VH-VL binders against Ribosome-recycling factor (frr). Designs and how they scored, part 22

Target 1, 187 residues: Ribosome-recycling factor (frr), of Petrotoga mobilis (a9bjd6)
Amino acid sequence: MAKRSSYAKEAEEKMKKTLEHFEDELKKVRTGRPTTAIFEDIKVDYYGMPTPINQVATLSVGEERTVVITPWDKKMLEPIEKAINSSNFGFHAINDGNVVRVSFPNPTIEERRKLVKAIKEMLEETKVALRNIRRDDIKKVKEIKNEGSISEDEAKKFEEEIQEILKENEDEAEKIFQRKEKEIMES
Key: E = the ipSAE of ESMFold2; O = the ipSAE of OpenDDE; V2 = 0.75 times the mean of E and O plus 0.25 times the DockQ between their complexes.

## First folded at step 11 (VH-VL; framework fv_pozelimab)

Design x1 (from w1 with heavy chain G99R; at its last look DockQ between E and O 0.36; V2 from the best seeds 0.00; counts 0 for: pae E 5.8 > 2)
Fold by ESMFold2, look of step 11:
Formats: structure tokens, C-alpha cells, sequence
Structure x1 (fold): chain C 187 residues (1-187), chain A 121 residues (1-121), chain B 107 residues (1-107)
């Protein structure tokens, strides 16, 4: 286990956060399996305030490819139904007087292929973000070398550490992508 | 902002290979799917095929036996080769960027200016 | 391949007119339909994607509707710059296919 510089630790922390963001965004991408995660960013009008659905309702996976949204207050049934039907998610929400049910129709093979294309774009954006972190932290190492605070040999070592961390995180990003791709194609 | 520009010979002899290059600027070729589309004079538009930078590609069945799309990531370019051309291949050739909306689908939001390729002896 | 049929092939209209162009798909394409505008000597320009979503920078007088097999593009008040040829495109299934075009001409 190599001892890492403060610059390598900083790069590693930022890159891990970037991967966490990538995973969180992937959760929102539709598959053949119903999930409540897709609703995390949808807000409903709650007494004039945009409020996340999970702050006014319980969300669960129901039967027959549905997500069941049970509001704590039945007055929220219609606002929730409206918020979901107004979104660009393409889901059909039905209010039965007690809960809002959202149907998750199976994606066609053509739609699954498009979803994979979309997550490829997200992967490449993630890789760019990782490389920007490397660039910024290598720049910091070069600045302190030029100021005389570290030797040329020390700067080279720190740059190599940052490059290793980049490779580790790019490999992890690829694994995250492949798991989601499989889920999209096989769910 | 992404910009696309087609380049290549404007005149090609019958039976030869049409070869065009699209240069991408203002963005990375690694991010999006890239497409060739053509339009014969006075006629409608025909989708030729796409490429992703990793080599994933597909073609209109009407052209698949003769068309090859390739990418050069080091030059931020992608290209079209169309073999065994005839007068029917005379058209304005466009390169285009595909946009993805994971909720909806694809569209072509940026196009090159187009380049006329004439097939004539 | 999915065939896209536009109607009419051409129309004549005056500035200020409401114009409607239709596009029919030979099979269900959900909402995977785009509308493009092309002026002579220029590349097509995206107006509408996903059947009804307005592309950024496109005037609000353009509206798309439809799902499945029947789609429309409406220009609510035709402007001088709107005289052009309009194409629909299905992007549901390869090969992607365009309609034959609708030329909007001045009276």
C-alpha cells in the first residue's frame, strides 16, 4: 500500500465523488425493472412550495411493473399525479383515490439500445470530469515544484500517483457502466 | 459549441470511391454518435449510417455493402467512404451530431454545411 | 424500413397564416419523431424532437403533436423566414427515415 501525497488524496476524494454522482444519475435511467429512484428529483407543489415527492409520500415497488406512491395526506394525490404526468419521464400515473400508481412498461429492444447510448454519454462525461481533476492537481504539483517547495523527483512521484488514481477511477467507472448496461439489456 | 465541416473531392468518377471527412470542432468526438446523411439534388434526405468513437457503427441497408464510416479520434474527425459510385450517388453530403435524450430518443441537433459530390465521367 | 409519408407535398400560404403539416409512420414509432426545416442551399435545422419538444432557440410559434403513427407540425402564425421545406424523421428504429418533405411557399 503506497503512501500517498496530499495531492493524491485530494484527487482521489474528488474522483470518488465524481463516481458517486455518476452512479446516482444512472439510478434515474429507466430499465425493465420498476424502481423508486427515478422519482427522487421530481417535485410536487406542496402548499405553494416545490417539495420532493418522498417528503410527502412513501414510494414502493408494487405488482405488475408499478411503483406505488402513498401520500401521507390524501390531498396530495392529485398534485403528485399531475407532477408525474407533467414530467418528461413518459410514465402513466393513475390516481385510485388512495394511492398513485405509476406503470413501467417494458422498454422495447430499440428503446433499450437508446438507453445504452445515453449512459455511454454519461460515462464519457464522467471520464472527462476525472481527467479534469488530474489536470488540476498535476498543475498544483508543478506550481510547488517551480516555487522550490519540492524537488523535481518528488514532483514526478506525485504526478505518477495522480495518474495511477485516475486509472483506478476510470476502471471503476467502466465497471459501473457495464453493470448498468447489463441491467438495461437484460431486465 | 459543436461545429461540423465536411471536406473532400467534389467530383468523383463512376466506379470509384467517394471519400469524405467531417471535422468536429468545439467539442470532443468521443462523446456523441456521429452520422452521415445525404440529399440528391431536388430530392429528400437519406440517412447513411452512424459511428461511435469506439467503432460501433451501422448503415442503411440500401448502402451497407458499399459504405464504410470510420473515426480518427486523434484528429477529432470521422469519415465516409462509398465504393462503386454511380450517378445515383450524386448528392449533398452532410455530417451531423446525434443528441440523446434518454427519456425520448435521438435527434440531429448540429449539421455541417454540406458538400456537393457529383459523380460524372 | 419504417416509411414516413408527409402531407401535403407543398402548400402556398401568406404571412400570418396558420400552417399544419402531417407525417404518418408505417408502424408505431412512439414519440421518436423529429421535425426539420431546410432552406435552399442550407443544411436542415432541428425544430422539434421527441414529437413535441421544442429545440432550444426555435420560436414558440412552432408546435409538434402526435404519438404512434400520426404526427403534425403547426406554425401558428407564419413569418417570412418560415418559407422553407419541412421534413419529419423517425429515429425509433434503424435505418432512420425521413418523410419526402413539405414545401411551404408564399402565395
Amino acid sequence: as target 1 above (187 residues)
Amino acid sequence: QVQLQESGPGLVKPSETLSLTCTVSGGSIRKYYWTWIRQPPGKGLEWIGYIYYTGDTDYNPSLKSRATISVDTSKNQFSLKLSSVTAADTAVYYCAKERYDWRSGTSFDYWGQGTLVTVSS
Amino acid sequence: AIQMTQSPSSLSASVGDRVTITCRASQDIRNYLGWYQQKPGKAPKLLIYAASSLQSGVPSRFAGRGSGTDFTLTISSLQPEDFATYYCLQDYKYPYTFGQGTKVEIK
Scores: ipSAE 0.352, ipTM 0.721, lowest interface PAE 3.9, mean pLDDT 87
Fold by OpenDDE, look of step 12:
Structure x1 (fold): chain C 187 residues (1-187), chain A 121 residues (1-121), chain B 107 residues (1-107)
Amino acid sequence: as target 1 above (187 residues)
Amino acid sequence: QVQLQESGPGLVKPSETLSLTCTVSGGSIRKYYWTWIRQPPGKGLEWIGYIYYTGDTDYNPSLKSRATISVDTSKNQFSLKLSSVTAADTAVYYCAKERYDWRSGTSFDYWGQGTLVTVSS
Amino acid sequence: AIQMTQSPSSLSASVGDRVTITCRASQDIRNYLGWYQQKPGKAPKLLIYAASSLQSGVPSRFAGRGSGTDFTLTISSLQPEDFATYYCLQDYKYPYTFGQGTKVEIK
């Protein structure tokens, strides 16, 4: 395989980061199994400052489909409980005086189907992001060509490479989606 | 932001087919699920059906035999056809965007302004 | 289909009043309930989603509560612009179904 141009490699790197982000976001999507990832975006009032829960507490998967949140400061128990219960994630947090326990009810088939639809939207958003990278990087190639820094033949080659990279990453995005879909439906 | 606009004939004869189109702007039609909802004059709301750009669709059982929803990704539009219409099909027809968020559930967050379709001879 | 029973069908209230509307589902719909406001000649407007989540831009005087089968929409202090018809919607299972609506009229 011919060595890809530096321009193509740059596009590839950006697209890979996009996919990584997509995968990370999917990890937050609940399935039939408890996960601590879902709490990454929840912020609590930490002495007047909105702060992510994972920066004020240790999170772990507990027994009986629960996540256990152990605050570093016990004063954070109530704020954490309140934040989770107000998050509309459908989880129930209980403060036992030492830790906050969050229950993960088993999603119904209807809920699972809805989750799949949600991640479909996420997939499409990811694809849009990938295509935007392609667009921007191809535009850059054209600009460089117009400046006389590369030949027309080189520009064409680089554009083709970027297009190929897009296809590869779109395919990968689809695979990531399919894996998550399976997890949602079968967990 | 997403904008929706219904278009089509405001008058349809009985037994004919009602045909409406929803034009989506401010966003890709591929990203969301799209829905038709209707409201007879002075009455409540009825969900008709939804479509996804892949062709995934479902209908209200009350209308399933007569309703067809389609999508045209090239035009960023989706459409509703309702066959064998009667006076009972006179309504304001809305197209709407259905939100699927794993955190916030589902809802219709964007609506067209609606278009009145009257079934009359 | 899941039946949504909304009550009351209509009510009269004054500005500043607390208004409560109830919606009951024929089966457990978890928190998959939305509240919509509709004014004459306009499309419904989303107020509350997921039973209790306030839609962006909606005044805080609106509040949704409930889960399972029983849901409530509360307007803590009715404003002139709040006179409208309100609908609940279950979006848990297809076909989606609306309540019959509650018309909030000026007393």
Scores: ipSAE 0.762, ipTM 0.927, lowest interface PAE 0.6, mean pLDDT 94
ESMFold2 (binder alone), look of step 11: mean pLDDT 92; pTM 0.947
OpenDDE, look of step 11: ipSAE 0.740; ipTM 0.914
ESMFold2, look of step 12: ipSAE 0.138; ipTM 0.678
ESMFold2 (binder alone), look of step 12: mean pLDDT 92; pTM 0.944

Design x2 (from w1 with heavy chain G105D; at its last look DockQ between E and O 0.51; V2 from the best seeds 0.00; counts 0 for: pae E 8.6 > 2)
Fold by OpenDDE, look of step 11:
Structure x2 (fold): chain C 187 residues (1-187), chain A 121 residues (1-121), chain B 107 residues (1-107)
Amino acid sequence: as target 1 above (187 residues)
Amino acid sequence: QVQLQESGPGLVKPSETLSLTCTVSGGSIRKYYWTWIRQPPGKGLEWIGYIYYTGDTDYNPSLKSRATISVDTSKNQFSLKLSSVTAADTAVYYCAKEGYDWRSDTSFDYWGQGTLVTVSS
Amino acid sequence: AIQMTQSPSSLSASVGDRVTITCRASQDIRNYLGWYQQKPGKAPKLLIYAASSLQSGVPSRFAGRGSGTDFTLTISSLQPEDFATYYCLQDYKYPYTFGQGTKVEIK
């Protein structure tokens, strides 16, 4: 394969970051398995400062389909419990005096189907983001061409490269989605 | 923000086919599930069915034999056809977006204004 | 289909009153319940989703509670703009089904 242009590589880098974000967000989507990722966006009041739970506690997957949250300061047990129970994620946190335990009940088939609907939406959003990157970077190539910094032939080549990169990343996004869908439906 | 607008004839004769279109703006039709809901005058709400841009659809069993929902991604529209209509099909018809967040179900968060369809000879 | 039963069908109240509307599902629907407000000539407006989550822009005087089969919508202090018909909706299983509605009228 011919070495891709710097412009194409820039587009590729941005698209890869987009996919990474997509994959990271999917990790937060509840399946039949407990996950600590869901709690990454929950903040607790830590001495007057909203602070992510993972910065005040250690999170681990426990037994019996639970996540165990062990605060570094026991004073944070109640705030953590309250934050999770108020998060609208549908989880129930219990403070046992030492740790906060969060139960992950097995989702019903109806719930699994709903989750699939949600990740479909996430997939489409990701595709839109990828296409926007293509659009912006192709526009940049055209502008540089018009400035005389690159030839018409070079511009065409770069645009084709960006288009190819888009296709590759769209395909990858689809694969990521399919894997998650399978996980949701079969876990 | 997503906006929906119903369009179609306000009068349909018995035994004919009711045909409505929902035009979506402010968002891609590919992103969400789209639904039809109706409300007879002075009565409650009835879910008709949904569609996804891939063509995935489902219908209320009470209407499945007569209802057809389709999507046109090129026009950012989805449509409802209801065959063999009777006076019982007189209603305000709404199109709506079925919203869902992976964190929580948002139900139907956006609605059209609704369009009255009267079945009369 | 899952049956949704609202109670009461109608009620009369005054501004400032606490209003409670209940919805019962014929089977367990977890927390997949929405509450809608509808005014005459208008489309329903989503107030509460996931049984207890307040939709953005909805006043805090509205609150949803419940899970499983029994759900409640509460208006802590009824305002003039709250006179309307309210519907619950289960979106747990197709076909989605609405309650018959509760009309909140001015006393």
Scores: ipSAE 0.592, ipTM 0.843, lowest interface PAE 0.8, mean pLDDT 93
Fold by ESMFold2, look of step 11:
Structure x2 (fold): chain C 187 residues (1-187), chain A 121 residues (1-121), chain B 107 residues (1-107)
Amino acid sequence: as target 1 above (187 residues)
Amino acid sequence: QVQLQESGPGLVKPSETLSLTCTVSGGSIRKYYWTWIRQPPGKGLEWIGYIYYTGDTDYNPSLKSRATISVDTSKNQFSLKLSSVTAADTAVYYCAKEGYDWRSDTSFDYWGQGTLVTVSS
Amino acid sequence: AIQMTQSPSSLSASVGDRVTITCRASQDIRNYLGWYQQKPGKAPKLLIYAASSLQSGVPSRFAGRGSGTDFTLTISSLQPEDFATYYCLQDYKYPYTFGQGTKVEIK
């Protein structure tokens, strides 16, 4: 339909917010890609003072699943390497004389499949939330009809619009899931 | 809080089909992976297989030719059928909940009480 | 299928003892290992998941360690309610498989 009623627009707004929440939750799902954030809590000995790594170095994501740590002072290369290798994370840091590189484990295909199962559950919960919005908004349309504020024909039109919006949003949720699934399996 | 309860006949004749149902309460069957596990008397545990409510299943290869797990979302139940049973299929049968949480891995955190199925003539 | 081997099959211990149960996988299962406690006539109860994560409501005297192929469950100070059979489970790869069990008995 080219134009939707105010009741259908209300349903559409609620469903859009539900999809935004789903997309936000998917962003929190680990993709197996390296991140600099995990190193923010590691302290290094900086001239006798325990100092966070990000106060003595620039951290960036490098090629081949690495984090590259570039200290402002190259004398910090060995202290940074030791701090990371001594951490509870179990990473292996390599000092090449210019930077410290930390290689991240590559998740196995089985681990990636487990992540996909988890986001499939998120997708199905999202679909339930979308269907609840339809149920609630159809209930409101029926109440307004019973009060005489709209005709039977208007109520039927609004209910059909809400059903169309549900289908559109379920399809979009599925597309969002498929993009994330592909990212996980191919990262 | 999710609760699981097995139900079905406690006695099954050899060569026939064992049929069990797990009723889920305190939660929706549309949310988790649902699993059957069995334990012969005095022995260890054997994973049978799982179902997700959309129909996705997988089975222990040792049982795959005889086992079928199904779901009835309208009743909030899932079921096991095991065909051509023998005395070796006598066991306590458990249903269990498994879910994968991206923030933390989980395992079988909720189990039914178990139901003994005896295969005897 | 991944074989899970527990050791010992049985042990005797007194209240207050530190007990350790081992579980070995036939191949690398990373940290996808759970520990379960089972008392006679009852369903198994999850204690530890992901090799070292304590399940909600489980006392802190239970600790899981290990990765790869070698895992341990330790009870730091055995209590009367801890006499039970313990199972490890790999949930890395289908079919999921359990160890044969370790019975912890009163000395």
Scores: ipSAE 0.012, ipTM 0.587, lowest interface PAE 8.6, mean pLDDT 86
ESMFold2 (binder alone), look of step 11: mean pLDDT 91; pTM 0.938

Design x3 (from w1 with light chain Y96W; at its last look DockQ between E and O 0.23; V2 from the best seeds 0.00; counts 0 for: pae E 10.1 > 2)
Fold by OpenDDE, look of step 11:
Structure x3 (fold): chain C 187 residues (1-187), chain A 121 residues (1-121), chain B 107 residues (1-107)
Amino acid sequence: as target 1 above (187 residues)
Amino acid sequence: QVQLQESGPGLVKPSETLSLTCTVSGGSIRKYYWTWIRQPPGKGLEWIGYIYYTGDTDYNPSLKSRATISVDTSKNQFSLKLSSVTAADTAVYYCAKEGYDWRSGTSFDYWGQGTLVTVSS
Amino acid sequence: AIQMTQSPSSLSASVGDRVTITCRASQDIRNYLGWYQQKPGKAPKLLIYAASSLQSGVPSRFAGRGSGTDFTLTISSLQPEDFATYYCLQDYKYPWTFGQGTKVEIK
């Protein structure tokens, strides 16, 4: 395979970051398995400062389909419990005096189907983001061409490379989605 | 922001086919599930069916034998056909977008303004 | 199909009143319930989704509660613009079904 141009590589890097973000967000999506990732976006009041739970506590997957949150300061037990129960995520947190336990009930088939629909939307958003990167980077190539910094033949080559990279990343996005869909439906 | 607009004839004769189109703007039709809902005058709301850009569809069992929903991605539109109409099919017809949130669930977050279809001789 | 039963079908209230509307599902729908407001000649407007989540831009005087089969919409202090018909919607299982509606009228 021929070495890709610097312009194409820039596009590739941006697209890879987009996919990484997509994958990270999918990790937060509920499946039949408990996960700590769901709590990454929940903040608690830590002495007047909104602070992510993972910065004030250790999170681990417990027994019986639970996540166990162990605060570094026991004073944070109630705030953590309250934050989770108020988060609209549909989880129920229980403070047992030492840790906060969050139950992950097994989703019904109807719930699983709804989750799949949600991640479909996420997939399409990701595809749009990838295409936007292509658009912007191709535009940049054209601008540089017009400035005389690269030849027309070089510009065409670079555009083709960016297009190829888009295809690769779109395919990868689809694979990521399919894996998650399978996880949601079968876990 | 997503906008929806229903279009089609406001009058249909009995036994004919009702045909409506929903035009989506401000967003890609590929991103969401799209739904038809109707409301007879002075009555409640009835879910008709949904479609996804891949062609995945489902219908209310009460209308399944007569309803057909289709999508045209090139025009950013989806359509409803209801065959063998009667006076009971007189209603305001709405198209709507299903909003999915993996954290909190689903609902109809955007609606068209609705279009009245009257079935009359 | 899952049946949704609203109560009451209609009610009269004054500005400032606390208003409560209930919706009962014929089976467990978890928290997959939405509340909609509809004014004459207009499309329904989403107020609450997932039984208790307030839609962006909706006043805080609206609140949804419940899970399973019994749900409640509460308007803590009724405002003039709140006179309308309200519908619950279950989105747990197809076909999605609406309640028959509750008309909130001025006393």
Scores: ipSAE 0.688, ipTM 0.891, lowest interface PAE 0.7, mean pLDDT 93
Fold by ESMFold2, look of step 11:
Structure x3 (fold): chain C 187 residues (1-187), chain A 121 residues (1-121), chain B 107 residues (1-107)
Amino acid sequence: as target 1 above (187 residues)
Amino acid sequence: QVQLQESGPGLVKPSETLSLTCTVSGGSIRKYYWTWIRQPPGKGLEWIGYIYYTGDTDYNPSLKSRATISVDTSKNQFSLKLSSVTAADTAVYYCAKEGYDWRSGTSFDYWGQGTLVTVSS
Amino acid sequence: AIQMTQSPSSLSASVGDRVTITCRASQDIRNYLGWYQQKPGKAPKLLIYAASSLQSGVPSRFAGRGSGTDFTLTISSLQPEDFATYYCLQDYKYPWTFGQGTKVEIK
C-alpha cells in the first residue's frame, strides 16, 4: 500500500488548490451549452441575506439556449434578475413577470477560437504553477537530505512521489481543459 | 487602468513605410487582442487589423498587402508598419484593446489618444 | 465585407431633446453591434456593446436597441457634453466595419 510522505502531502495540497483555481477561472467562460450548474456561484438578496438562487427558485434548461429560473415566490423575480445581471459572469437575464430567463451566448466561430486560445494559455500557466510546486518541494527534500534528517534512499523515494503527484495533476488539468474546449466548440 | 499611447513620426514621405508603436501601460499586453484603427481627417473610422499577443494576425483585406502588425511582449508594445504610403494614408492612427469576455466580443474598450500621420513631400 | 449605414449623417438638437440615430447592416449580425462616441480631437469611446448593453461609466440616458440588421441609439435627454459624432461598429465577421458616423450638433 503506497503511503505518501508529509513532503508529498504538502505538494499534493498545493497542486489541488492550483487545479481548483484553474477550474474557477474556466467557469467565467460562459460560451457552453446552457446548464443550471453555473448558477451555484450566484447569490441573491433574500430578505437581506445572500442566498443561493437554487434555494429560492427552480432552475431548468429551456429552449433557445436559455436557463429558466422559476422562483417559488414571484417577488423574488426582480432580485434574481438583478443578481444575474450584476454578476461578473456577464449573463443577460430577462424577467417576464413569471420567470427569469437567462440567455447563453452563441458566439461566432472567431469568438470560439479566441476563447479556446485563451483557455489553452490558462492551462499552460496552470502547468507552470504545478511544476513550480514540484521544484520547490523537491528542493526542500534535498535540503533535509543534506542536513542528514533523511537518507539518500528516502530522499529518492520522496522525489519520486512528488513527480508522480505532478503527473496526476497535469493529467487532471488536461482533462479539465478538454472538457471546456469541447463545451466552447460544440455549444 | 489600462492605458495605450501611440508613438512614431508625424510626417512620412510618399512611397515610404509608416511605422507606429503602441505602448501599453497599467496592464499586461498578454492574453489580449490588440488592434490598429485609423481615421482620415474629417472622415470615418477604418479597422486595420489585429494581433494576438502570441503573434497571430489578421488584416482588413483593403490593407493586407501593405500592413504588418507585430508585438513585443518584453516591451509591452505592439506596432504597425504600412508600406508604400500615399496621401490617402494620411490619418489619425489609433491603437485599441479588444475586450476579453463572451459579452464584449471584439468591442474596443480602451483606446490610445491617437497620432496624426501626414503623408506629404 | 458587411456594410454599416448610419442615418442621419448629421442632426441639430437642443439640450433636453430626445435624439435617435439608426444603423443598418447589409446582413444579419444578430446583436454584434457596438456604439461609439467621438468628441472633436479625442479617441472614440465605447457606449453600448452587444446592441443594448451599457458600458461601465456611461450615463443611462444612452440606450441601444435592435437586432439582425436594424439598430438604434437613443439619447433620452440630450446634454451639452453629448455634442459628438456617433459610430456603430459590427463585430460579427471580419473585417470589422464602422458606420460612416452621425454628427450630433447642439443648437
Scores: ipSAE 0.005, ipTM 0.559, lowest interface PAE 10.1, mean pLDDT 86
ESMFold2 (binder alone), look of step 11: mean pLDDT 91; pTM 0.929

Design x4 (from w1 with light chain G34A; at its last look DockQ between E and O 0.55; V2 from the best seeds 0.00; counts 0 for: pae E 3.9 > 2)
Fold by OpenDDE, look of step 11:
Structure x4 (fold): chain C 187 residues (1-187), chain A 121 residues (1-121), chain B 107 residues (1-107)
Amino acid sequence: as target 1 above (187 residues)
Amino acid sequence: QVQLQESGPGLVKPSETLSLTCTVSGGSIRKYYWTWIRQPPGKGLEWIGYIYYTGDTDYNPSLKSRATISVDTSKNQFSLKLSSVTAADTAVYYCAKEGYDWRSGTSFDYWGQGTLVTVSS
Amino acid sequence: AIQMTQSPSSLSASVGDRVTITCRASQDIRNYLAWYQQKPGKAPKLLIYAASSLQSGVPSRFAGRGSGTDFTLTISSLQPEDFATYYCLQDYKYPYTFGQGTKVEIK
């Protein structure tokens, strides 16, 4: 495989970051399996400062389809419980005096289908982001060409490389989606 | 922000086919599920069906035999056809976006203004 | 299809009143219940989704509660602009179904 240009590599790096973000967000989407990832965006009041739960507690997957949150300071038990229960995540947290337990009920087939709809939307957003990167980087190549820094032939080559990279990343996005869909429907 | 606009004839004769189009702006039609809903004058709301850009559709069983929803991604539009109409099909027809956030869900968060279709001889 | 039953069909209230509307599902729909407000000649407006989540831009005087089969919409202090017809919607299972509506009128 021919060595890609620096311009194409830049585009590739941006697109890879986009896919990484997509994959990370998908990890937060609940399936039939409890996950700690869903709590990454929940913040608690830590002495007047909104702080992510994972910075004030240890999270682990417990028994019976639960996540166990063990605060480093027991004073954070109630704030954590309240933060989770007040969130729109639909989970129920229980403070037992030592830890906060969050139950993950098994989603129904209807709920699973809805989750699939949600990740479809996420997929499309990701594709749009990838295409935007392509657009911007191709524009950059054209600008550099017009400035005389690269030849027309070089510009064409670079654009083709960026297009190829887009295709690769779109395909990868689809694969990521398919894996998650399968997980949602079968877990 | 997503905007929806219904268009089509406001008058249809009995036994003919009602045809409406929803034009989506401010967003890609590929991103969401799209829905038709109707409301007879002075009555409640009835879900008709949905479509996704891949062609995935489902319909209210009460209308399944007569309703056809289609999508045109090139025009950023989706359409409703209802065959063999009667006076009972007189209603304001709405197109809507079915949104769902995996965290909480959003239901139908954007609607068209609605278009009245009257079935009359 | 899942049947949604609203109560009451209509009610009269004054500005400042607390108003409560109920919606019952014929089967368990979890928290997949939305509330809509509709004014004459206008499309329904989403107020609450997921049974209790307030839609962006909706005043805090609106509140949704419930899960399973029984749901409530509460307006803590009725304002002049709140006189309208309200609908619940289950979006748990197709076909999606609406309640028959509750008309909130001026007393």
Scores: ipSAE 0.698, ipTM 0.891, lowest interface PAE 0.7, mean pLDDT 93
Fold by ESMFold2, look of step 11:
Structure x4 (fold): chain C 187 residues (1-187), chain A 121 residues (1-121), chain B 107 residues (1-107)
Amino acid sequence: as target 1 above (187 residues)
Amino acid sequence: QVQLQESGPGLVKPSETLSLTCTVSGGSIRKYYWTWIRQPPGKGLEWIGYIYYTGDTDYNPSLKSRATISVDTSKNQFSLKLSSVTAADTAVYYCAKEGYDWRSGTSFDYWGQGTLVTVSS
Amino acid sequence: AIQMTQSPSSLSASVGDRVTITCRASQDIRNYLAWYQQKPGKAPKLLIYAASSLQSGVPSRFAGRGSGTDFTLTISSLQPEDFATYYCLQDYKYPYTFGQGTKVEIK
């Protein structure tokens, strides 16, 4: 790694955290196996309050690529079924009067295309976040130059470093997107 | 917060090209899928096609030979051209934003007000 | 293209009535079904997406159900402002297609 100024290192750290967030969000996008973690932050109406499902029900992984959601109160079966069917693209929830069963079918070609459209939007949001970091850090460099703490030549060098870091992280974001796209289309 | 507004001539002669522009405000055209939909007076809705800012497009097969959707990112606009029009192309034309989340499905959550285009001599 | 058939084509009901509109797809569209309300001279307004998910700001008297090929929109207690034409839309596969509409009139 080339040695970078403290201004460039600050930008690099913030941009890497932004990419880590993007990767974490992509893990939630379906390509296969059921897990209860996906449902634990889905909210249902519980006495007029949005409440996480795991606070009103027990979640377990069942057979046949199914997650079983067992509410403490059977009156919550319909709200839970509705929340799941509206909260996740591609889920199929069935309420049998005792539990809500969620099936994780193989996505169709059309569903895979819709998932790719969704992660394209996430990529663009990530790029905006990266550009905001560059803008803010370039502004700091210009303020320090105007205060006389660094020379104009030093400021220009720092701004170039920040721009290089942006390009590196935009390229990495694109690679992350392309790997996920491939996983979605080919899984 | 996203708002769409159609613009273009309200009267077009047969055999000419219908040309409409949708101006997007309150959001970037570079983020979403953008769509044209039309409704003949007193009739139902017909999806025309979409565009993504990178150039990804698709069209209703019924209009594919005559329709072109394009985007101008510098103006935050997208446009429809429909060639060789006839009286059957008289309709209110809407532009719309495809809104979706991988958890929520897709839909057209924001629409322009619509603009009537009449095809007549 | 996927054909969407709504029924009834029109209906009249009184304020407070429960109204049900059905939409049938010519093939399996999973849950990729939306419901729109259109008032005269206005653009359609999204009510329900993903078959059963209520759009923000839409009253809870509107409910969507169904999956596969058969879907319903129910208005549990019809209000005067619900006079409109209702359309279903499949957004599963291009070309996206609308039902022919259901006109709801208040008696």
Scores: ipSAE 0.328, ipTM 0.710, lowest interface PAE 3.9, mean pLDDT 86
ESMFold2 (binder alone), look of step 11: mean pLDDT 91; pTM 0.938

